# Designs tried in a protein design chat: VH-VL binders against NAD kinase (nadK). Part 48

Target 1, 268 residues: NAD kinase (nadK), of Syntrophomonas wolfei subsp. wolfei (q0aze0)
Amino acid sequence: MKIILVNNRFKENTEKKAQEIAGQLSALNVEVIIDNGLDEPYAGTVDFIMVLGGDGTMLRAARRYGQRAIPVLGVNMGTVGFLSNIEINELAEYLPLILREEYSLEARMMLEVAVFQQQSLLTRVFCLNELLLRSNSPRMLSFALEISGQKLEPYRGDGLIVSTTTGSTAYSLSAGGPIADPQLDAFIVTPVASHIINKRPLVVSPEREISLHLLEEREAIIGIDGQIKMDFGAENRVLIKRAPHPLLMVNLKAKPFFTSIDRSLQRQ
Key: E = the ipSAE of ESMFold2; O = the ipSAE of OpenDDE; V2 = 0.75 times the mean of E and O plus 0.25 times the DockQ between their complexes.

## First folded at step 2 (VH-VL)

Design c57 (from b11 with heavy chain D54E; framework fv_bermekimab; at its last look DockQ between E and O 0.01; V2 from the best seeds 0.00; counts 0 for: pae E 14.4 > 2, placed apart)
Fold by OpenDDE, look of step 5:
Structure c57 (fold): chain C 268 residues (1-268), chain A 123 residues (1-123), chain B 107 residues (1-107)
Amino acid sequence: as target 1 above (268 residues)
Amino acid sequence: QVQLVESGGGVVQPGRSLRLSCTASGFTFSSYGVHWVRQAPGKGLEWVAAISYEGSNKYYAESVKGRFTISRDNSKNILFLQMDSLRLEDTAVYYCAKDTLWFGESPYGMDVWGQGTLVTFSS
Amino acid sequence: DIQMTQSPSSVSASVGDRVTITCRASQGISSWLAWYQQKPGKAPKLLIYAASSLQSGVPSRFSGSGSGSDFTLTISSLQPEDFATYYCQQANSFPLTFGGGTKVEHK
């Protein structure tokens, strides 16, 4: 078996733990690669990805490896979030199950985000939570939203979030979006401080495509999972689709999503 | 500098055909839908036809359906309007215009216009 | 087809005046309305798109408002160069249609 340990190099405790776990796994004849974000994603074949940290680390792991159909386990290291399945102190208990591949997988839809300048593709990113379009000034944006070629009424406000159901408990929630069942595939389109008071979030079929572009010559910012930032102007367009592959999240321990929502949200 | 330049206008006889051209420069022509708009002497503006950025969708005013054909050559940055079975009521200055926003199948407005080419009729 | 009714057909005004032009669509067009200025012998110039978005280079004295079926172009303080004919145009659906125009003339 070959396992990637994903941690955050800026979190010393996760680095140490990754090394410790690597040693333990090596003693069990498991090949281990540590990905602390310093280097490019490991390109070779692996059997399992273990994410040590919080939701942020999981999001990075998802972007780096999510398209490869590799089981990804979130191991929480003292943070509050929605994307970890077990605690670090539980790892020893569940390690035999991991090694025997005795676990369930939960497919989570990811976004395929393509950013264009005119006809040219600037970047393509797969992400687990959301794409954010936001003003880079105190002024509100005017931007166009198209869904499957349907031109909606112009949006005016601070910005817009296009989120997965997984991302529904992230920034979309803070912006007033609905909490979505992670087992449901859908886009959630949540306005950020819309000029229209009653502008409601949209729940959109994953079969549809979403397009965003500015209607005015203003500067905006694109944010992806709160970790990637890009300047966005009138010459740019965002195209959002369902990613061709879901993130395969490992479920070793049952976590009742709906009964834990209040607890999780109160801790954030 | 973003520019559109019409050509091909002139004096024609009723029932004849005429082909207008519009040459684009200063922008990525293939990224924008483009329009033909005409204006009869002393009259208002009348939309004539539109074509999407890829040329896959074409739209016509009822007054010209079946007679006019809009097309484009993105490799040459040229918009065309083939006008067949011309009528006296087709007398107008014909403008080509760039759609405001790129990459769309739907129109948003026309932010760049040519200076127009005149189509008139001889008796 | 969507008919655009523009009013008034003409308006006499003086420099410094506030000028208001209205456009009504026969059905809802959301905010997909553009305003153009045309001077004699010249091509139209886009002033406003998406009902209220000011085109680059257009003076701030021009403003657009409205949604649904009723729209307004406002010139807050008319300048000498603003004497022209103005047109509204719906960009909601094909066929695209223009208003009949409003000529702003010297009083």
Scores: ipSAE 0.165, ipTM 0.687, lowest interface PAE 2.5, mean pLDDT 92
Fold by ESMFold2, look of step 5:
Structure c57 (fold): chain C 268 residues (1-268), chain A 123 residues (1-123), chain B 107 residues (1-107)
Amino acid sequence: as target 1 above (268 residues)
Amino acid sequence: QVQLVESGGGVVQPGRSLRLSCTASGFTFSSYGVHWVRQAPGKGLEWVAAISYEGSNKYYAESVKGRFTISRDNSKNILFLQMDSLRLEDTAVYYCAKDTLWFGESPYGMDVWGQGTLVTFSS
Amino acid sequence: DIQMTQSPSSVSASVGDRVTITCRASQGISSWLAWYQQKPGKAPKLLIYAASSLQSGVPSRFSGSGSGSDFTLTISSLQPEDFATYYCQQANSFPLTFGGGTKVEHK
């Protein structure tokens, strides 16, 4: 068995704990690759991914490995969020189940994001929560949204969020979007400070293709999961689709979404 | 339904020309690179040509370079293969295929294929 | 051109068997390799891209591994619908190239 331990190199407590856990797993003849974010993603085949940390570390793991259909377990290191399943002090208890592959999987839709300059592809990235288009100046943006080739009336405002249902409790929520059941597959399109009053959040079929571009020259950025930022201008467009594979979240311990929602939001 | 449908195959004489077409439906054609792949009867797959999503970059197998031309009309969702100076070794079923977007200089893989159109020669 | 060499050319197997197919590139291609399944009279179907990433809707009994020049497709427990010909293809650089194919057939 080979696993990847994902931690955040900028948080000392996760780095030390990752080394300790790697030693424990090696003693059980488990091959361990540590991904602290410093190097390129591990390209070889692995059986399991263990994320040591909070939702932010899970977001990076999802971007790096989510399209590879590998089970991913979130292990909380003190700050409980929406994406952890067990606590670090419970790991030894659940380890036999992990090694025997005795757990359930919950599929979480991801976004595939392609950014273009004119007709040239600049980059392609996957994300678990959301894409944010936002003004990078005091001026509002004027931009076009197309959904499967259908042009909506132009938007004016600070920007737009396109999120997954998993991302519905992140920036989309702060911008006025609905909380969605993460077991649903959908896009949630949430305007940010829209100057056009009739631009309400939209819930859109995951089979649609979403396109964005500016209608006038302005300084803007694209944010991905709140962790990647790219300049975005009048020469750019972005295409958003459902990613080819969902993130496969390991469920060892029951974590009912609806009965825990207020508690999870307070701790985020 | 996401579909690719080839047409334009047939029986030809050596040295003649054919133009194959591939009509796309059910997805945003202009966002994807597309390929031609062929398969001679009883033989394996041979990649023939590819064209970028906007049409500016075109690539060919050595066996067809200078004889075949790939093109696309994004306004009509059609991919073309102009085959000139046809030879007996060009006998094959020709498939069109959609890839995912390019990553760097390489595509990911061809995720949607047509059912193919046959090009053969008369004796 | 990057030559892709598949082995074996054919495999005789029974339902439930583990089947392993290998593919070697004539030069390094990182992880940019795809695997396809093709049944007689049908178009190919993408199984795996980027060496180990499973295409949506493909059963988990299929897995891919390898990087650089040596790659493997594994079917962990062969099912009746898995009898087919399998092709690898490098997607690292143009011109793109396929392996010669591996036919998995009934014992």
Scores: ipSAE 0.000, ipTM 0.388, lowest interface PAE 14.4, mean pLDDT 85
Fold by ESMFold2-Fast, scan of step 2:
Structure c57 (fold): chain C 268 residues (1-268), chain A 123 residues (1-123), chain B 107 residues (1-107)
Amino acid sequence: as target 1 above (268 residues)
Amino acid sequence: QVQLVESGGGVVQPGRSLRLSCTASGFTFSSYGVHWVRQAPGKGLEWVAAISYEGSNKYYAESVKGRFTISRDNSKNILFLQMDSLRLEDTAVYYCAKDTLWFGESPYGMDVWGQGTLVTFSS
Amino acid sequence: DIQMTQSPSSVSASVGDRVTITCRASQGISSWLAWYQQKPGKAPKLLIYAASSLQSGVPSRFSGSGSGSDFTLTISSLQPEDFATYYCQQANSFPLTFGGGTKVEHK
């Protein structure tokens, strides 16, 4: 058995804990690869991915490894979030179940984001939550949205979010999007500070292709899961599809989505 | 240099057929939807036909529907317009033109135009 | 089919003048309108697309406005090279349709 431990090297407690866990796993004849985010993703075959941290670390792991159809377990390290299944102080209890593969998997859709410069592909990135298009200046954007080749009326505002259902509780929620059951596969398209056009979010079939491009030269950026930023200009176009593989999230204990989000919203 | 060059125009007799060609160079032809637009002597522009970048979707003006056929060969960077059952009202300069957006399924505007090829009738 | 009506059919102007050309669609076309310039014996040149987006390389004295069914092309200060015929074209749906043209000529 080979396991990748994903952690955030800039939090000393997570690095120490990753080393401790790696030692425990090695003692059980498990090969461990530590991914602290600095190097390229591990290229070899892997049986399981254990993410030590909060939602941000889980998003990075999903982007790096989510398309490999490998079980991914989120282990919370004292940060609140929606993407972890167990707490770090519960790991010892659940480790035998992990090693015996006695757990269920929940599939979470991902986005495939392809960014072009003219006709040339600049990058292809997968993400779990969302793509954000936003103005990088006080000036509003003017941009075109196409859904499966259908041109919608031009958008004018600060930007747009194209989100998975998992991402419905992230930036899309802050911009006025709906809370979606993560068991549903759908794109959620949420305008950001649109004062000229209708502000309605759209819920769209995951089989559709969504594309965005600017209608005027503006300083804009695209953001992926709040972690990757790229300049976006009138010469760029982004194409968004459902990724080929969902993220396979490990479920070791019940974590009811609706009661969790309800409690989170009450705190505000 | 980005350009489109039309050919195949000439003097034709009513009821005959003619095939126009448009050769693209200086850009990735297979990435763009392309159009045929005509202009009768002293008259305005009239859109005739369009074909999507992959060739799967074709569109025609009502005046030419059933008589004209648009096609493309992406391996040779050539756009065609097969014109059957030609009528005097088909007399015009025929332009080919490229849409602005690559991989677009919908039109936005035509940013590159050929110089045109004249189709006229013997008198 | 969507009919595009341009007015005026011609306008006489002098260098330095502000020129406005209007275009009306028979049904709503959102912002999906392009403007072209054509000089005698030449192919048309795209000036504006999506009603107000200036094509690369086109001078800033050209501007477009409007949405829905009523649109305008404005030349803020006419230059000698601007004497030409101008056409609007809807890109909302097939078949695409052009306006009848507006000839901008010397006074």
Scores: ipSAE 0.551, ipTM 0.810, lowest interface PAE 2.6, mean pLDDT 90
OpenDDE, second read of step 3: ipSAE 0.113; ipTM 0.683
ESMFold2 (binder alone), look of step 5: mean pLDDT 92; pTM 0.947

Design c58 (from b11 with heavy chain G55A; framework fv_bermekimab)
Fold by ESMFold2-Fast, scan of step 2:
Structure c58 (fold): chain C 268 residues (1-268), chain A 123 residues (1-123), chain B 107 residues (1-107)
Amino acid sequence: as target 1 above (268 residues)
Amino acid sequence: QVQLVESGGGVVQPGRSLRLSCTASGFTFSSYGVHWVRQAPGKGLEWVAAISYDASNKYYAESVKGRFTISRDNSKNILFLQMDSLRLEDTAVYYCAKDTLWFGESPYGMDVWGQGTLVTFSS
Amino acid sequence: DIQMTQSPSSVSASVGDRVTITCRASQGISSWLAWYQQKPGKAPKLLIYAASSLQSGVPSRFSGSGSGSDFTLTISSLQPEDFATYYCQQANSFPLTFGGGTKVEHK
């Protein structure tokens, strides 16, 4: 058994805890690779990925390893987020189940985002939550949205979010998008401060291809999972599809998504 | 230095066939949808046909449907229009033109045009 | 087919004049309209696409407006090189269709 431990190197207690867990696993004949974000993703085959941290660390792990069809477990190191399943103080209890592969998996869709500079592919990135297109100046954007080759009425406003169902509780929610059952596969397309009264969030088939480009030269940015940021101009185009593989999230204990989100919204 | 150059026009007899060519240079031809647009002497512009960047989709004006065939050779940067069963009403200067958006499935506008090639008829 | 009707068919103008050309679609085409300039013996030149997006290299005196079925091309201060025929073209759906053209002539 080979396990990747994903952690945040800038949290000293998390790094120390990762080393402790690695030592415990090594004593049980488990080979451990520690990924603290500094190096390229581990290229070899692994059996399991354990993410030590919050939702941000899980988003990074999903971008690096989500397309490999390997079980990924979120282990919370403080305040419980939406992407963790167990707490760090519960790990000892669940470790025997992990090693015996006695757990269920929940598939979470991911986005494949391809950004072009004129005719050339500039970058291709996978993400778990969303792509955000946003104005980087006081001027509103004018941009075209195509869904499977169908041109919609042009958008005028601050931007647009293309989200997975997992991302429905992230930026899309803040922009007025619906809360989606993460077990569903769908794109959620949510306008950001649209100037046009009839622009509503759209829920579309994950089989569709979505593309965006600017209709006027403006300063804009593309954001991926709130962690990657890049300039976007009239010479750029972005193409969004369902990623080839879902993220396989480990479920060791029941997590009541609907009651959890309901409580969060009541406190808002 | 982005350019399109048409060739193949000439004087034909009604009912005959003619093949027009359009050679592209100075841009990545295989990334763009391309069009044929014609203009009869002293008349306005009439869109004739279009082909997607990967040749998966082809479109025709009703007046030429079933008689004209659009095709492309992306390895040689050439667009073709095969014109069968030609009629006197097909008399026009034929332009090839490139759409503005790369890898687009929908048209936006035609930003690069050739100089045109004349197709006319004898008795 | 979507029919595109331009008005006027011709207009007489002097250098410095504001020239307005109108284009009407027989059905809604959103903002998917392009404007072209054609000089005698030359190929058309794209001026504007998506109703109001100015093509690179086109002077700022040209502007487009409108959405749905009614569109306008404006030349704010006509220059000698602007005497030409102007065409609108809908890009909403195939087959693509052009307006009949508007000739901008010397007074």
Scores: ipSAE 0.510, ipTM 0.801, lowest interface PAE 3.1, mean pLDDT 90
Fold by OpenDDE, second read of step 3:
Structure c58 (fold): chain C 268 residues (1-268), chain A 123 residues (1-123), chain B 107 residues (1-107)
Amino acid sequence: as target 1 above (268 residues)
Amino acid sequence: QVQLVESGGGVVQPGRSLRLSCTASGFTFSSYGVHWVRQAPGKGLEWVAAISYDASNKYYAESVKGRFTISRDNSKNILFLQMDSLRLEDTAVYYCAKDTLWFGESPYGMDVWGQGTLVTFSS
Amino acid sequence: DIQMTQSPSSVSASVGDRVTITCRASQGISSWLAWYQQKPGKAPKLLIYAASSLQSGVPSRFSGSGSGSDFTLTISSLQPEDFATYYCQQANSFPLTFGGGTKVEHK
């Protein structure tokens, strides 16, 4: 068995823990690769990904490895979030199950985000939570939203979020988006400070494609999962689709999403 | 600098044909839908025809349907308007114009215009 | 086809005046309306698109409003260079159609 431990290089506690766990796993004849985000993602075949940290670390792991059908376990290290399944102090208890592959998997839809300049592809990224388009100035953006070729009314506001159902409890929520069942596949399109006060979020079929582009010369930015930032101008277009592969999140311990959501949200 | 330059206008006899050209520069021509809009002397603007960025769709005003053909050569950045069976009522300055929206099927507006080419008829 | 009706056909105004031009569509066109300015012997110039979005380089004294079938172009303080003919144009569906125009003349 080969396992990738994903941690946050900027959090020393996660690094130390990763080393410790790596030692333990090695003692059990498990091959371990530590990914603290400094280097390129490991390109070789692996059997399991263990994410040590909070939601941010999980999002990074998802972007780096989500396109691969590898089980991903979130191990919380004292943070509040939605993407961890067990606590670090529970790892020893569940480790035998991991090694025996005795766990359930939950498929979480990811976004495929493609950014173009004219006809040229600039970048393509898979992400777990959301794509954010927002103004880089105090002025409102004017941008076009198309869904499966349907041209919606021009958006005017600070920005727009296109989120997965997983991301519904992230920035989309703060912007007034609905909380979505993470087992549901859908896009959530949430306005950010729209000039239309009662502009409502859209729940969109994952079979559709979403296109965004600016209607005027403005400086904007694209944000992906709150971690990737990219300049976005009038010559750019973003195309959002359902990723061809979901993130396979490991479920070792049942976590009732709806019964615990109030507690989780209040802690944030 | 983004610009469109029309050519091909002139004096013609009724029933004859004329081919207008519009040369684009300063932008990715193949990414935008383009239009022909005409204006009779002392009159308002009249949309004539449009062609999508990839020439997959063409649209015509009823007044020119069956007589005019819009086309484009993206490799040369040129828009064409083949005008057949010309009538006196076709007298106008013909403008080519660029869609504001790239890769779109429906325009938001026309943000770049040529200076126009005049089509008139001999008396 | 969608008919666009502009009013008034002409308006006399002085420098500094507030000028309002209206455009009515024969059916709903959402916000898909553009406004153009045309001076004699010149090509039209795009002022406003999507009913209220100001085209780059256009002075802020120009503004557009409306949705559905009724639209308005406003010049908050008319300047000498603003004497021209203005056209609305629906961008909702083909065939595209223009209003009849409004000539803003010097009083």
Scores: ipSAE 0.029, ipTM 0.569, lowest interface PAE 6.0, mean pLDDT 91

Design c59 (from b11 with heavy chain E105K, light chain S31D S53R; framework fv_bermekimab)
Fold by ESMFold2-Fast, scan of step 2:
Order: structure tokens, then C-alpha cells, then sequence
Structure c59 (fold): chain C 268 residues (1-268), chain A 123 residues (1-123), chain B 107 residues (1-107)
């Protein structure tokens, strides 16, 4: 068996725990690859991915490995979030089940994001939560949204979020988007501080292709999962579609989405 | 060594019941949705039923709804099709087949098929 | 239910010919379409999934194209082992439905 341990090396307790777990797994004849996020993703085949940290670390793991159809387990290390399944102090208890493949998986859709300059592809990236287009100056943006080639009336405001259902509880929620069951496949399109009062969040088929471009030269950026930032100008366009593979999230114990979100929504 | 093997077919009388089984080997059975597809002699393929990888969702063709029940035992790597109130129109070779997409919500296609088991009627 | 109409029902061809088979869905199915090959007495074999993606181990002379409701399977240069019946299948929604089949036979 070969496992990738994904951690954040800039958090001392996470690095120490990753080394400890790697030693334990090696003693059980499991080959371990440690991914700090600093180097290129491991290029070989692996059987399992274990993410040590909070939701941010899981988002990074999903971007690096989510398209490989490999089971990914989120192990919480004291950070409250939605993407972990077990706590670090429970890992020893569940490790035999992991090695015997005695778990269920939950498929979570991902976005494929392609950024162009004129007709040239600048970058292609996958993400689990969302793409954010936002102004990087005091000036509001004027931009075009196209859904499967259909041009909507221009948007004016601070930006737009295109989210997966998993991302419905992240930035989209803060911008007024709906909470979506992550078992559903859909895009959620949520305006950020729109100056057009009747612009509403849209829930659209995951088979749709979404296109964005600026109508005026402005200082703007594209954000991916809140972790990657790219400059975005009037010569750029972004295409968003459903990624070819979902992220396969490991369930070792019941963690119903609705009880978690209900608890979160009761807090002010 | 990735393999699906059907069993349980045979000659049956109209109105009776029959249970088909499909045994999986060489892959993680609990990670894939699986289907029953039938083919009447000299005719085309007809999808019959499907069950999700975790058993939580079951789907049926209109022609078999209320008469057939699909189920799976992930601990034993076995897929079942319980066929009640059998009709002459149910005469076919029954294949079990595996989804291509690991834990996908909808299959892109079916990549592993059994050899089929024949269900016929005595008259 | 989504109806899958396949044409032609049969085609007579010789080795080396380009063979084209079409499949039409009664409603939009995006790229949720697969193509299968079936030889007499054998189980079907997956050739193409997601409308255009070649299954591993399938020769490159097979290709799929189309999206929405109109789809095509092409065999660029027919080989002796390609004489078989071909089926399209939509995977957009349950119940899953197959086309009626196209038999590729010797002239």
C-alpha cells in the first residue's frame, strides 16, 4: 500500500505529527510519501491520501490530487471545518479499517478553471470550493457572464463567485448564496455586492459551461479556493466547467452534513 | 483478474420467482455502482436495474418496477436481482456490469461485464 | 424516458472502409454517452465513454464525437475483427437507455 500524507509544514505541530504517522505507517510496511505543498505533486500512483489539518489543507490536496480518483481522508487537528471526517486522536483506532479498505466514499464535484489571454491558455486549475472574481481597487467591476453561450445582462459590482455545492458553505455563503446539499452536482453563481438590485444567486446544471470577462479595464483578480490569486484584466477570460473526476472523500464514521451546518448556523 | 460472474438463471414457469447472483472479484466491489442489463434472443440491449456503490440508491426500468428488486452484499462482493411475477417477456440473457467511474453519481459507461446467465420459460 | 435512436440498423462494409454510426437522443444529454461493441455470443465491450473518450485497450481507429443530442461513432479503417453490432447508451438520467444497435456486416 502507498499513502500520501498531505500537511502544512509551516505549522510545527502538523509537521511533527506527519513524521510520527509516517513512522507508524512505515512500521506496518506501508510506503509513505509526505507532501508539504512546496514541491510538485507526487507523480506516481498511490492507494490513499491522508490530509492532516483543516479545510485549507484539504482544498490544497484536492487541487493537487483530486482528479486522480484516489480516496482522500481529512484528519482534523483542532481546526473546526466541514471537510474532515475523523480527529487526529482517533486515527490509531481507524487505521486498521483504512488498511483493509473498510470505509465508504462520498463523491464531491470539482470545478475545472481555464484562464485565457485572448486565445491563449494561461493556466488550468481544478478546485473543490469556488472561483472568485473580485475588484482589486475601490472601483466596481463591469463584467459579462455567459452560461452555455447565452449572454446575460452585464453585471456591475465587486465581483462574482462560481461555486460547487461543497463550496456553498464557504465564500458563497458569506456573499448571500444558498446552502446546497453537497451530494448534489450544481454550479452556484453568487454576485458579490452587486449594484444591480435584482441580481440573484443562480443554481445551474453542472453540464453548463460558464464564461467571465471584463467589459472595462479594471484591476481585478481571480481567486481559487481562497488560496490562489491571479491578475485578471480586460484581455482575459475564464472558462469554468465541471471537472472530469469528483474528489473521493473517505467516510470512516457518520458525519451528517445537515447536523453540522445546523450547528454552525445557530452561532452568531 | 477483474471479473463478474452471473449465476441463478434457468428455466422457470410464468408467474414464479427467480433470484440471480453476480459475484465480483479483482476490484473493490463496494466502490462501484453495478447494473443488470438484459438481452432477449436476437434483440438489443435493455437496461434493467442499478444499485449505487453504497446501496443507498436503487433504479429500475419501467418494465420491471414492482416486480424486480436489486440488492448487494458488499461484505461478500455479491450483487442480486430478485425477480418476482416473471413473464414470458422477461426471457433474456441477464448480464451484470460495473460502472467505469469510481463512486461517480452517474455512470459514464460500464467497463466490466459478466458472461451472462440465461432465463427462459417452460411452456 | 430518453429515447435513443440509432442509425443505420445495419451497414455492409469491406475491410479498410470508413464506417460511421449515428445516435440521437430525444433530449439533451451533454456528453453522458457510451458506445459498445458486441460480437455474437459475447458480452458487450465498452469502446467510448463520455461521448469522445477512448476506453483503455481500444484501438485508435475508433473515435466518438458529438454533444447534446447528436452523436457519432467512427471506425476510420475497418478491420476484420470489427464486424459486430454497436450500441450507444445514454447515462444522463435513469432509466438508462440503449440505442437499437447497428450491425456492421460483410459486403
Amino acid sequence: as target 1 above (268 residues)
Amino acid sequence: QVQLVESGGGVVQPGRSLRLSCTASGFTFSSYGVHWVRQAPGKGLEWVAAISYDGSNKYYAESVKGRFTISRDNSKNILFLQMDSLRLEDTAVYYCAKDTLWFGKSPYGMDVWGQGTLVTFSS
Amino acid sequence: DIQMTQSPSSVSASVGDRVTITCRASQGISDWLAWYQQKPGKAPKLLIYAASRLQSGVPSRFSGSGSGSDFTLTISSLQPEDFATYYCQQANSFPLTFGGGTKVEHK
Scores: ipSAE 0.000, ipTM 0.381, lowest interface PAE 18.8, mean pLDDT 85

Design c60 (from b11 with heavy chain K98R E105R, light chain S31D; framework fv_bermekimab)
Fold by ESMFold2-Fast, scan of step 2:
Structure c60 (fold): chain C 268 residues (1-268), chain A 123 residues (1-123), chain B 107 residues (1-107)
Amino acid sequence: as target 1 above (268 residues)
Amino acid sequence: QVQLVESGGGVVQPGRSLRLSCTASGFTFSSYGVHWVRQAPGKGLEWVAAISYDGSNKYYAESVKGRFTISRDNSKNILFLQMDSLRLEDTAVYYCARDTLWFGRSPYGMDVWGQGTLVTFSS
Amino acid sequence: DIQMTQSPSSVSASVGDRVTITCRASQGISDWLAWYQQKPGKAPKLLIYAASSLQSGVPSRFSGSGSGSDFTLTISSLQPEDFATYYCQQANSFPLTFGGGTKVEHK
């Protein structure tokens, strides 16, 4: 068995804990690769990915490895989140199940984002939560949204979020988007501080292709899962579609999504 | 130099099939949606079909739905139009054309065109 | 489908004339309209996109205007190389549709 341990080297004690867990796994004849986010993703074949940290570390793991159809387990290391399944102090209890491959998998859709500059593909990335188009100055944006060849009336405002259902509780929620069952596959399109009255969030089929471009020269950025930023100008366009593979999340114990989100919203 | 070159046209019998090809050079083919547009002798332009940059979305004119299939091979920079159940009304010069890029505004104009390939029928 | 009606079907003009071609959409298409020039035996060339944006390399005597359902292409001072057929094309929705064309002929 070969396992990738994904951790965030910049957080206190995470490197020490990763080394401790790697030692325990090695004692059980498991080969361990440590990914702290600084190097290129491991290119070899692996059987399992264990993410040590909060939701941010899981988002990074999903972008690096989510398209490989490998089971990914989120192990929480202190902060409450939606993408972890077990706590770090429970790992020893569940480790025998992991090694025997006795767990269920939950598929979570991902976005494929292609950014073009003039007539060339600039980059192609995958993400679990969302793409954010946002003004990078006090001036509002004027931009065009197109859904599978259907051109909507121009948007004016601070930006737009195109989210997965997993991302419905992230930036899309803050911008007024709906809370979506992460078992559903759908795009959620949520405007950010629109100056046009009656621009509403849209829920669209994951078979749709979404495109965005600026109608005026402005300073804007594209954000991916809140972790990657790219400059976006009038010479750019972005195309968004469902990624070829979902992220396969390991479920070792029941984690009730709706009661968890309800509790979070009531506590405010 | 940016270029599109069509091939595969010719004389065909009604009811038969024909496959047109369009080879792209001088630009990143995999970054563009591409179109087929036809023109019957002495007539105007008629849009036929389009395919998205990655091949996941395909669009057809009502007159060819169910008979024509658009596809692409991004590894070879080639666009195809498979034409089944050909009718005399399909007689035309067939052009391939590249989507207009953003220069701020329009995704669906066509800025690069091939020289066309003629499809006609024997008596 | 969105029907594009182009007028006139032909116009006779002399070098130096101002030529105006009109295109009408059967429903609102905002500014999602392109104009093309086609010479006999040649492929079309894009002149204008987004109703009024001049394509790179196209002479400034060509201009487009309009929004919604009514659009015009203007050639401010016709040159010998401008005798051709001109087409409008809506880019608002699939299927894409062209106007019937306007032939600009010698007087």
Scores: ipSAE 0.000, ipTM 0.385, lowest interface PAE 16.2, mean pLDDT 85

